# VHH binders against EKC/KEOPS complex subunit cgi121 (cgi121), part 7

Target 1, 174 residues: EKC/KEOPS complex subunit cgi121 (cgi121), of Schizosaccharomyces pombe (q9p7j3)
Amino acid sequence: MILPLFPETQVHVFVYENVSNCAAIHEQLISQNPIYDYAFLDAATILYKKQVYSAIIRALEDRRDEQMKTKTIHSEVILSLSPKTEISSAFRQFSMTKKSKNIVVVKIDSKLTEEEEFERLDKLVEGNRVEFSDEELQKLIDFKVLKKNYKLDPSTLENPLASILSSIALRGYS

## First folded at step 2 (VHH)

Design na13 (from n34 with L105I; framework vhh_7n9e_1)
Fold by ESMFold2-Fast, scan of step 2:
Structure na13 (fold): chain B 174 residues (1-174), chain A 121 residues (1-121)
Amino acid sequence: as target 1 above (174 residues)
Amino acid sequence: DVQLVESGGGLVQAGGSLRLSCAASGFTFSDYDMYWGRQAPGKGREWVSGITSGSDYTAYASSVKGRFTISRDNAKNTLYLQMNNLKPEDTALYYCTRGYSYGSIFPQDYWGQGTQVTVSS
């Protein structure tokens, strides 16, 4: 996908259901294996495509402005999903864990084509790839997790998108 | 608030051993994966070893595999690196770093000041 404000930046987003090897992926991240240079998100925290894109755009803006708070663009995407300023809180809220079953994977600045990234990721992730669409994401979301992460109240339940996007845009100020 | 203080470096002959310590404060140490990195003169920082928050998994760079052992004591908020059979190529400033639980590679958000290790032939 091409972002209007960042036309030179390649962005790929993948969604996997019923992933059985999240613990093994975590071990590869601990091992600093460069093949695993992606943002691995728990799909229980993602409701809309726009939620992911807003976090990506914010991370790219922070990189452009030399304002990144984390060591990699992929960790900056994870931070950017959170309304909080503390990096560890963002990772606890949005990152894949050993207990995750469904994940969203983001790749920025790939030298590979989207097809080549699909081939690579399908070998790393033991699960079923599905379309990155609002329809598929809404099958995987945990609304209790979403409400807690964004501090949603009953008055915003009918339109959570606006509240989520506002939280991402106002990160660090509420 | 967050502080990481390395110690235990020094001058040692090739084939010798050293034990590095990293004292952590200002955060819940047992919630974080921890790492050792190093930087030799004229080179960039390189990852040396990592350990999960519960000590259930450890990993090492190929250059140190079998010679170094990473460990931690969560009750003492301390990370360790036992270095055996040291080589001149291990000469570097050694740092400990705090990592995130999951998400992406290089999940280090805090680096210490380091402790110097010099290995003579």
Scores: ipSAE 0.487, ipTM 0.767, lowest interface PAE 2.0, mean pLDDT 87

Design na15 (from n34 with L105W; framework vhh_7n9e_1)
Fold by ESMFold2-Fast, scan of step 2:
Structure na15 (fold): chain B 174 residues (1-174), chain A 121 residues (1-121)
Amino acid sequence: as target 1 above (174 residues)
Amino acid sequence: DVQLVESGGGLVQAGGSLRLSCAASGFTFSDYDMYWGRQAPGKGREWVSGITSGSDYTAYASSVKGRFTISRDNAKNTLYLQMNNLKPEDTALYYCTRGYSYGSWFPQDYWGQGTQVTVSS
C-alpha cells in the first residue's frame, strides 16, 4: 500500500493463521537475528486494517521527526499500537508470543518485492497465509484482549474503531 | 517502581572470572525475558546475552559465546552472568534490562545503573 503522507515508503502486511512455530520465531528474536527484522504482532490484538496503518503512519511520523523511542521502525510500529509510550508494555500487549497461533507481520522499507517477502516469510513462518482484510482479521481477534489493551467499556466495544484510532493518534498523552 | 540493581563487577586480570548479579523489583520478574548489555568507554551499547522468562532458551553475542553463561532464579528475582576467561576487550559497564523479545534489545524500558568490569592485561 501507498500511504498519502509517505508515498515512497514501501509497506507490506501479511497475516498468518494456525502458526505452529511461534516459539522458534521468538528464539530468533531473542538471538537478535537480523533476518527477523519485522513487526511480529499477535493477531488476537488487531481488529482492522486501519488499526495497523494508523500505527505504521505514527511510527513513520516519529522517524521523520527523529523522535523514535525504539531501535527499529518495526519495533516502533509495535509501540505505536499502544495507547501509551511505554515500550515493554506495548510489546507485552501487541507482539507475538511463543504461545501465539495467529500473527500479523509488518515490513517497512523492504528492498525486496512483495512476492520476494512472501517467499522469505514462508521459510520463517509455519502457518497458512490469509488476506490482510477486515474480514480475515475479524476471525482472529480476541475481543477480551482488545478491550483490555484499549480500555474499552461495553458501549465502545460494540463499535471500537474510532476509539482505537484516537488512542493510537493520541498515545503521546500521559 | 521498576528497579534493576547490578552488582559483582570489579577489577580482574585477563583469564579471570566474575559473576554478575541483577536484583529485580517492582514487577513480576518471571513474566519477562531478561538481557545483559554492556557499554565500553566511547562506544555504543552492545547486546551480550538474553534469557527467556522460563530459562528454556539462552542466546549470546558471538564475542562472548562459550565464555559467558546467563542464568536466572525466578524465586529470588535475580539474573546472573557468569563470565569466564575474561579478556581486556570485555572491559565495560554491564547492565541488565527487562524486555519482551523483539529484534531490538537496546534501548529498552527500564535498565539498571550498571556494574563496572575492568579486565587488565
Scores: ipSAE 0.152, ipTM 0.569, lowest interface PAE 5.1, mean pLDDT 85

Design na16 (from n34 with F106Y; framework vhh_7n9e_1)
Fold by ESMFold2-Fast, scan of step 2:
Structure na16 (fold): chain B 174 residues (1-174), chain A 121 residues (1-121)
Amino acid sequence: as target 1 above (174 residues)
Amino acid sequence: DVQLVESGGGLVQAGGSLRLSCAASGFTFSDYDMYWGRQAPGKGREWVSGITSGSDYTAYASSVKGRFTISRDNAKNTLYLQMNNLKPEDTALYYCTRGYSYGSLYPQDYWGQGTQVTVSS
């Protein structure tokens, strides 16, 4: 994908359902294995493609402006999904855990083509790849998790997109 | 058995300084990014500062930038926070945590009780 504000930045997003090895992936992430340099998100937290793109754009803006709060662009994407200013809160709310079942994987600044990243990730992730689309994401979302993460009222849950995007774009750090 | 033990807090007057320490044991300290957080009475937890495993990157919350300095001594398995020009608004329980592999905080890795900092006018 090409982002209009960052046309030289390569961005790939992958979705896997029914992943059986999340505990093994989590251990690789803790050990800082460079092969796993991706943003691994719990799909239970992602409702829209625009939600992921907004977090990516925010992270890229923070990198451009030398205002990243985390060590890597991939961890900055995870932070950027959160409406809160606390890094630990963002990771608890959005990152993959040992108990995750469905995941969204983001790669920024890849030296590989999208097809080559598919081949690499298919060896790391024991699950079924599905299309990165609003339709597929809506099958994997947990609305209780979404409501909790973005502090949504029952009335907002009927059309949460504007609230979610505003939370990502207008978040302040304090 | 992972342990993080914070110390160095206390009562200080506005404009004063304190140096906090976090002693780590039970894991390879030099493999982890480290962070300081705080929680003031009646408020949520707030990120304060972070430092990468090799000290090649540091970051600060806007509220403390220019007044606080984070550092670490990997040979001593110790994380530090030098706090200068303290304000009453800095009153909080301060705690340290090790980072997740992505270079950020993760709540399940928190193992300390924190150290109380109280700044009087």
Scores: ipSAE 0.006, ipTM 0.169, lowest interface PAE 10.5, mean pLDDT 81

Design na18 (from n34 with Q108E; framework vhh_7n9e_1)
Fold by ESMFold2-Fast, scan of step 2:
Structure na18 (fold): chain B 174 residues (1-174), chain A 121 residues (1-121)
Amino acid sequence: as target 1 above (174 residues)
Amino acid sequence: DVQLVESGGGLVQAGGSLRLSCAASGFTFSDYDMYWGRQAPGKGREWVSGITSGSDYTAYASSVKGRFTISRDNAKNTLYLQMNNLKPEDTALYYCTRGYSYGSLFPEDYWGQGTQVTVSS
């Protein structure tokens, strides 16, 4: 993936469905295992590719401007998905849990190619890799979770993209 | 306002035991994975142990595995570290922090003030 204003930043996004080992992945994250230095998101919270891209761009802007609120770029991506600047709230709303079934995984600043990251992640994640596309994400979303996380009303639920992107872009001012 | 207050440190002889406590307030303690970290004199901060929000998993740095036990009491909003068979190398300021369970090491913003552990002899 190539992002405007960050053309030298390597960005890879992966989607896995029917993941059976989220508890084991969570244990590796608790153990501070550097092999698991990724943003692990619950796919129940992600409806659009643009939602993920907007969070990545916001995190990269905060890193560029030396205004990151969290320790790593990957945790900053997760914070950036939230409409609020409260770190703990963002992680509870968007991160993978031991009970997650479908996940979105983001890697920034990889020294590996996309294909090499796929090979590595396929060994860590016990699930079925699917295309990072709006069509696949829409099969995995939980609209009740999405509505709660972005405080969507019924008038925006049928086409929530603009509201979600505005929430991400205006984080800290809303 | 998040507060983490560590206690239970002190001076102890090699082979001794101490139990550290971390009293949490200002957030829903039962929603967070918790960690103990330490900083030895002249060294950087290092991870010591972690525990999931439900106590279903614990992890330890190799240097303390088998000697330290992390536990929590969600009803009391308190995190514990039972330290047995203490060694001079365990001398450090011990901190608790609420955890980010993925993609990050200890976030600086949530480290407590710490409690000093000194192991002699």
Scores: ipSAE 0.269, ipTM 0.644, lowest interface PAE 3.8, mean pLDDT 85

Design na19 (from n34 with Q108D; framework vhh_7n9e_1)
Fold by ESMFold2-Fast, scan of step 2:
Structure na19 (fold): chain B 174 residues (1-174), chain A 121 residues (1-121)
Amino acid sequence: as target 1 above (174 residues)
Amino acid sequence: DVQLVESGGGLVQAGGSLRLSCAASGFTFSDYDMYWGRQAPGKGREWVSGITSGSDYTAYASSVKGRFTISRDNAKNTLYLQMNNLKPEDTALYYCTRGYSYGSLFPDDYWGQGTQVTVSS
């Protein structure tokens, strides 16, 4: 996918359900293995494609403006999903854990083609790949987690998109 | 409210040992993966070691593997780094931090001041 404000930036997003090796992936992240330089998100936290793209755009804006708070664009995407600027809390809220079952994986500035990234990532993730679509994401979301992460009340929970996007755009200014 | 207080640094001769401690408060320590990192004068921050919340897995930078041991005591909210066979190139300010993902180390929300380790030849 091509982003209008960042047309030179290559972006790939993959969704996996029923992942059995999240603990092994977590261990590779702890060991700082560069092969695992992706944003690994818990799908329980993602409701819309636009939610992911808004975080990517915010991370790319922070990189462009030389104001990233983390060391990689992928960790910056995870931070950018959070309405707050506390880095450790953002990672607890949105990132994959060893207990995760469904994940969203983001790759930015890939050195590989989309087909090569797909083949590579399928070797790292032991699960079933599904389409990155609102329909598939809505099967994996945990509304209790979403409500807590974005401080949603019952009136916003039935149509939360605008509230979520506003929270991502206004982090640090609300 | 979140605090990380590093201690145990000092001056030691090459080949010597030091044990660093990181006392955590203001959060549920047992819920977080923990890391040690370091920064030498005029150099960037370097990841040293990581440990999972349950101590199920530990990892080390290649430069320290076999010489350093990371451990934690969740009942005491304390992270440790046992450093053996110290080398002059280990001279740095050592920091602890919480978090787990690749690239999240030494963020702007780091809470501790670090503990200085100086290794003389």
Scores: ipSAE 0.335, ipTM 0.682, lowest interface PAE 3.4, mean pLDDT 86

Design na20 (from n34 with Q108F; framework vhh_7n9e_1)
Fold by ESMFold2-Fast, scan of step 2:
Structure na20 (fold): chain B 174 residues (1-174), chain A 121 residues (1-121)
Amino acid sequence: as target 1 above (174 residues)
Amino acid sequence: DVQLVESGGGLVQAGGSLRLSCAASGFTFSDYDMYWGRQAPGKGREWVSGITSGSDYTAYASSVKGRFTISRDNAKNTLYLQMNNLKPEDTALYYCTRGYSYGSLFPFDYWGQGTQVTVSS
């Protein structure tokens, strides 16, 4: 995918349902295996495509401006989903865990085509790939997790998109 | 009010052993994967070892594998690093951190001030 503000940056987003090997993937992340250089997100935390794209754009802006707080662009995407700049909390809130069932996987600056990344990920992830769409994401979201992560009240829960996007775009502003 | 307090460092001769401890407070320790990192004089921070929240998986940097053992006691909110067959190149400030990380540098914002390990030849 091509982003208007970053037209030369390749972005691929994948969604997997009913993943059975999250514990094995988690172990590879603990081992810091470079083959797993992706942003592995728990789909229970993602409601909209725009939520993921906003985090990607924020991470790319921080990289462009030499203001990244984490080692890789992929960890910066995970941080950028959080309304706070606390790295460990962002990872706890949004990243995949060994108990995750559905995941969203982001790859930035791939040297591979989207098709080649699909083939690679399908070998790493034991689950059913589904379309990256609002419809599919809304089947996987946990609204209690979403409410907690973005501090949503009943007035915003009914239509949370604007609040989520503002939280991502404006985090760390003083 | 998250705190990580490292202890157990010191001066030791090559071939010696040290056991490091990290006392955690202000968060639910058993919910987090934990890591040991180090920073050698004049160098950046390096990942040393990691352990899952349930102790079901451990990982080590190639430079310490077979010599160091990471462990934790969730009832005591404490992380440990048993260091055997120490080498001069292990000389560094050792610190613990929580959460996930990628590559050789931690994406961490909570770390202790560290405990100094000096290995003489």
Scores: ipSAE 0.130, ipTM 0.545, lowest interface PAE 4.9, mean pLDDT 84

Design na21 (from n34 with D31S; framework vhh_7n9e_1)
Fold by ESMFold2-Fast, scan of step 2:
Structure na21 (fold): chain B 174 residues (1-174), chain A 121 residues (1-121)
Amino acid sequence: as target 1 above (174 residues)
Amino acid sequence: DVQLVESGGGLVQAGGSLRLSCAASGFTFSSYDMYWGRQAPGKGREWVSGITSGSDYTAYASSVKGRFTISRDNAKNTLYLQMNNLKPEDTALYYCTRGYSYGSLFPQDYWGQGTQVTVSS
């Protein structure tokens, strides 16, 4: 995918369901293994493609403006999903955990094609890849988690897109 | 509010040992992975060690592997770093931190003041 404000930046997003090795992936992240330089998100927290893209755009804007709060663009994407400015809270809310079953994986600045990244990730992730689409994401979302992370009222749960995007854009002041 | 308070640093001779402690409060300590990092004068911050919430996995930077041991006591909300066979190159301010160490060793939130370790030759 090409982003209008960042046409030189390569962005790849992958969705895996029924992942059996999240604990092993988590251990590699604890070990600072550079092979795992991706943003690993719990799919229970992601409802829309626009949600992921909004976080990516915000992270890229923060990098451009030298305002990143984390050391990598991938950790900045995770932070950017949160309506708050607290790094540890954002990771707890949106990152893959040892208990995750379905994940969204983001790669930015890859020198590999989407197909090459998929082949690489297929060796790291023990699960079934599905299309990155609103339809597939809606099958994996946990609405209780979504409501808690974005502090949604019951009235907004029917159509939460605008509220979620506003929360991402107005972090710290909403 | 979240607080992390490091202690146990000091001045030691090369080959000596120190045990660092990090007392955590204001959050459910047993639910979070924990890390030790350090910063030497004139250098950037570097990751030293990590431990999962259940202590089922530990990891170390190559420079300290075999000499340092990370552990935790979830009942006491405390993280430890046992440092053996210390070298002058280990001289640094040591910090504990909470959260995801994926390329970010010291989040701007949830890290302490640090404890100074000085190793003489």
Scores: ipSAE 0.159, ipTM 0.568, lowest interface PAE 5.0, mean pLDDT 84

Design na22 (from n34 with D31E; framework vhh_7n9e_1)
Fold by ESMFold2-Fast, scan of step 2:
Structure na22 (fold): chain B 174 residues (1-174), chain A 121 residues (1-121)
Amino acid sequence: as target 1 above (174 residues)
Amino acid sequence: DVQLVESGGGLVQAGGSLRLSCAASGFTFSEYDMYWGRQAPGKGREWVSGITSGSDYTAYASSVKGRFTISRDNAKNTLYLQMNNLKPEDTALYYCTRGYSYGSLFPQDYWGQGTQVTVSS
C-alpha cells in the first residue's frame, strides 16, 4: 500500500486466521531471528484497517522526527496502537502471544515485493491467509479486549472508530 | 518504579567462570520474558541470551551458545547467567532487561545499570 504522507515507504499488511504455530513464532522472536522482523499483532485487538494505518503513520512520523521510543519501526507500530507511551503495556495489549489464534502482520521497508513477502510469510505462519479488510477483521475482533485497550464506554463502543484513531494520534497527550 | 540490579561481575582469567544475578523489583517478574545483553567498549548493546516467563524456552547468541546458561527463579524475582569457559572477547558491561516477546530486535523499556566482566588472557 501507498501512504499519502509517506509515498516512498513500502508497507504490507497480512491477516492470518486459525494460526497453529504462534508458540514457534514466539520462540523465534525470543531468539532475535531477523527473518521474523515484522510487527506480529493479535487480531483480537484490531477492528479496522484505519486503526492499523494510523499506527503505521504515527510510527513513521516518530521515525521521521527522530522520536522513536523502541528499537525497530515494527515495534514502534505496536507501541503506536496504544493510547499510552508505556512500551511494556502496549506490547502486552496488542502483540501476538503464544496462545494467539488470529494475527495481523505488518512489514515496513521490505526489500521484497508484496508477492514475495506473501510467499515468505506463508512459510513462517501456519494458518489461513484472509483479506486485510474491515469485514474480515470484524470476524476476528474481541470487543472486550478492544474496550479495555482503548477505555471505551458503552456509547463509544457502538461506533468506536473516531475514538480509536484519536487515541492513536494523540498518544502521550490525552 | 522498575528496578533491575545486576551483580556478580569481576575480573577472571580466560577459561574461568562467573555467575551473574539480576534482582528485579517494581513489576510482576513472572509475567515478563527476560534478557541478558552486553556492551563492549566502543560497541553498541548486543543481545546475549533470553528466557521466557515460564522458563519454557531459552535462546543464546551464537558467540556464547554452549558456554552460557540463562535461568530464573520467579519466587525470588531473580534472573541468572552462568558463564563458563570465559574468553577475552566476553569482556563487557552486562545488563539484564525485561521485555515482552516481540520482534527480532526487541525493544527494551528498561535496562539495569550493569555489572562489569573483565576476562584477562
Scores: ipSAE 0.352, ipTM 0.714, lowest interface PAE 3.3, mean pLDDT 86

Design na23 (from n34 with D33A; framework vhh_7n9e_1)
Fold by ESMFold2-Fast, scan of step 2:
Structure na23 (fold): chain B 174 residues (1-174), chain A 121 residues (1-121)
Amino acid sequence: as target 1 above (174 residues)
Amino acid sequence: DVQLVESGGGLVQAGGSLRLSCAASGFTFSDYAMYWGRQAPGKGREWVSGITSGSDYTAYASSVKGRFTISRDNAKNTLYLQMNNLKPEDTALYYCTRGYSYGSLFPQDYWGQGTQVTVSS
């Protein structure tokens, strides 16, 4: 995918359901295995494609402006999903855990095509790949988790998109 | 406020041993993966070892595997690095870091000031 503000940046987003090996992926991340240089998100936290894209754009803006708070662009994507800048809270709120069942995987600056990344990820992730679409994401979301992560009140519950996008875009300014 | 304080460094002869400690405060230590890193004179920071919050998994850089052991005591909010069979190449400032093992590579958000380890030939 091409982002208008970052047309030279390669971005791939993948969704897997019924993943059985999140604990093994977790161990590879602890081992600093560079093959696992992705952002692994818990799909229970993601409701819209625009939510993921907004976090990616914010992370790329922070990298461009030399304002990244984390060591990698992928960890910056995870941070950027959070309405606050505290890294530990963002990872607790949005990242895959060893008990996750459905995940969203983001790759930035890949030298591989989307098809080649699918071939690589299908070897790393033991689950069923589904389309990155609002319809598929809505099947995997946990609304209680979403409400807690973005501090949604009853007035925003019917249509939370604008509140979520504002929280991501205005992180650190409001 | 979050604080990480390393101790236990010093001067030791090749083949010797040291045990480093990292005292953590200001956060729930048992919720975080912890890491040791080091920086040799004139070089960048190098990852040394990592341990999950429950100690169920540990990992080591190839240069220290078999010689170093990472461990933690969650009741004492303390991280340890037992260093055996030290080599001159292990001479560096050693620091602990707080981070998550989930979601991406090396997600650390706090680094300590470090403790100096010098290994003489």
Scores: ipSAE 0.401, ipTM 0.733, lowest interface PAE 1.5, mean pLDDT 86

Design na24 (from n34 with D33Y; framework vhh_7n9e_1)
Fold by ESMFold2-Fast, scan of step 2:
Structure na24 (fold): chain B 174 residues (1-174), chain A 121 residues (1-121)
Amino acid sequence: as target 1 above (174 residues)
Amino acid sequence: DVQLVESGGGLVQAGGSLRLSCAASGFTFSDYYMYWGRQAPGKGREWVSGITSGSDYTAYASSVKGRFTISRDNAKNTLYLQMNNLKPEDTALYYCTRGYSYGSLFPQDYWGQGTQVTVSS
């Protein structure tokens, strides 16, 4: 995917369900294995494609403006999903854990095509790839987790998109 | 108020051992990944080791792998680093940080003052 405001930045997003090796992937992430340089998100926290895109755009804006709070663009994507600027809470809220079952994987600045990244990730992730679509994401979301992460009240629960996007875009300002 | 207090540093001869401790307070220690980092005079910060909240996984920088062991006691809110076969190159200020899921060390995650380790040849 090409973003209109960042046309030179190659972005790929993958969704995996029924992943059996999240603990092994998690171990590689904490060891800083460069092969695993992706943003690994818990799909229980992601409801819409636009939610992921908004976090990617915010992270790219922060990189452009030299305002990144984390060391990598991928960790900045994870931070950018959070309505707060505290790094450790953002990672606890959105990143994959060893107990995750379904994940969303983001790659920015890939030197590989989408197909080549898929082949690479299929070797790293023991699960079933599904389409990155609102329909598939809605099968994997945990609404209790979503409500807690974005502090959603009953009035926004049935249509939370605008509230989520505003939280991401206005992180640190409101 | 989050507090991280490092201790156990000192002067040792090459080949010696030290055990560092990091006492945590002001947050639920067992909910966080913990890391050890170090900074030698005139050098940038270097990640040393990391441990998950449940001690299920540990990771080490290649420079210390096989010589250092990270551990934690969640009941005591304490992080440890056992350092064996110390080398002059291990001379640095050692600090612990409350972290996120990746083994990277960020300046804003450092809450302690550190403990100095000096290894003589």
Scores: ipSAE 0.006, ipTM 0.259, lowest interface PAE 9.3, mean pLDDT 83

Design na25 (from n34 with D33G; framework vhh_7n9e_1)
Fold by ESMFold2-Fast, scan of step 2:
Structure na25 (fold): chain B 174 residues (1-174), chain A 121 residues (1-121)
Amino acid sequence: as target 1 above (174 residues)
Amino acid sequence: DVQLVESGGGLVQAGGSLRLSCAASGFTFSDYGMYWGRQAPGKGREWVSGITSGSDYTAYASSVKGRFTISRDNAKNTLYLQMNNLKPEDTALYYCTRGYSYGSLFPQDYWGQGTQVTVSS
């Protein structure tokens, strides 16, 4: 995808279902293994492609403006999904855990081609890759988690996209 | 409380070698990945090398790959950095830190005071 304000930034998003090695991946993330330098999100928290793109755009804006609150662009994407600026809360809400079953993986500024990232990531994740599409994401979402993370009431839950995107864009102004 | 104490720095001529140590206490060392970072005068922090809890994966910044070797001794709660073929550009304060829980390559967790490495030409 080409982002209008970041046309030279390479962005790859991958979706995996039925992942059996989340505990092993989580251990590598705790260990700060550079091979795992991706944003690993719990798919239970992601409903739309635009939700992920909005978090990516916000993270890139914060990097451009020298206002990142975390040390990597990938951790900044995870933070940017949260309506609050508190780092620990954002990671508890959106990041993959040892008990996750479906994940969304974001790579920014890859030095590898898309094909090379596909092959590399398929070796790290023991699961079934599916299309990054609203249809596939809707099969993996947990609406209780979504409602809690974005403080949605029943009226906003019927069309949550605008509320979610506003929460991401207005992080820090609440 | 968590403590990280670096040692082994000093003054060395280009092409020389140094071995850095980091003694960890106050936490279960074998449960955490560890890394070395450095900060040159007037520059930001840069990541140098990392090692997983079981030593099954190691990684290096491109600038040091092939010259530096990271290792650990979990029985002694100690992290090491063997630095060979040192260059003036390697002059920096070197510090160790434990991994941040959510995959950051520049952890914001506990930092040691660092050990100064100065490489003369």
Scores: ipSAE 0.006, ipTM 0.193, lowest interface PAE 10.2, mean pLDDT 82

Design na26 (from n34 with T52S; framework vhh_7n9e_1)
Fold by ESMFold2-Fast, scan of step 2:
Structure na26 (fold): chain B 174 residues (1-174), chain A 121 residues (1-121)
Amino acid sequence: as target 1 above (174 residues)
Amino acid sequence: DVQLVESGGGLVQAGGSLRLSCAASGFTFSDYDMYWGRQAPGKGREWVSGISSGSDYTAYASSVKGRFTISRDNAKNTLYLQMNNLKPEDTALYYCTRGYSYGSLFPQDYWGQGTQVTVSS
């Protein structure tokens, strides 16, 4: 996909359910294996496509402005999902863990086509790929986790989108 | 407050050994993956080694594999790097970092001040 504010930046987002090898992926991340240069998110934390895109846009804005707080654009995406500025807090809130069952995977600046990334990721992730859509994400979300991560109150429970997007956009200014 | 204090650096001749320590405080050390990084004069920061929170997995940069050994003592809140068969190319400021490896490559939120290692020919 192409973002209107960053038309030269190639972005791919993939969703996998029933993943059995999250511990093995974690080991590859510890070993700094460049094949695993992606943002691996726990799908329990993602409710909307717009939530992911807002974090990507913020990360790309920080890179454009030479204000990235983390080493890679993919870690910057994970940080950008959090309403807080602390890197460890963001990773605790949104990252895949060894116990994750469903994941969202983001790739920015791919040198591969979307089809080639599909083929590569299907070899790295042992799970079922599903469509990146609000419908599929809403089957994987843990609403208690979402409420806690974004401090959602009863007045926003039925339509949390605006609150989530505001939290991402106003991080550091609220 | 989070604190990471490195020690054990110094001047050593090629082929020698040094053991670096990183004393951690202000957080639950056993909850974090830990890393050693280094920065040589005129170079950017580079990853040297990583160890999982439970010591069940360790990893090394190709340039140091077989010569360096990372370890930790969670009861003492201390990270170690045993450096053997040192080369002039290992000359750098060495620092430890706490972080998370899951989610993406090399995420970290705190870096120590470092300990200087100088290897003479």
Scores: ipSAE 0.488, ipTM 0.755, lowest interface PAE 1.3, mean pLDDT 87

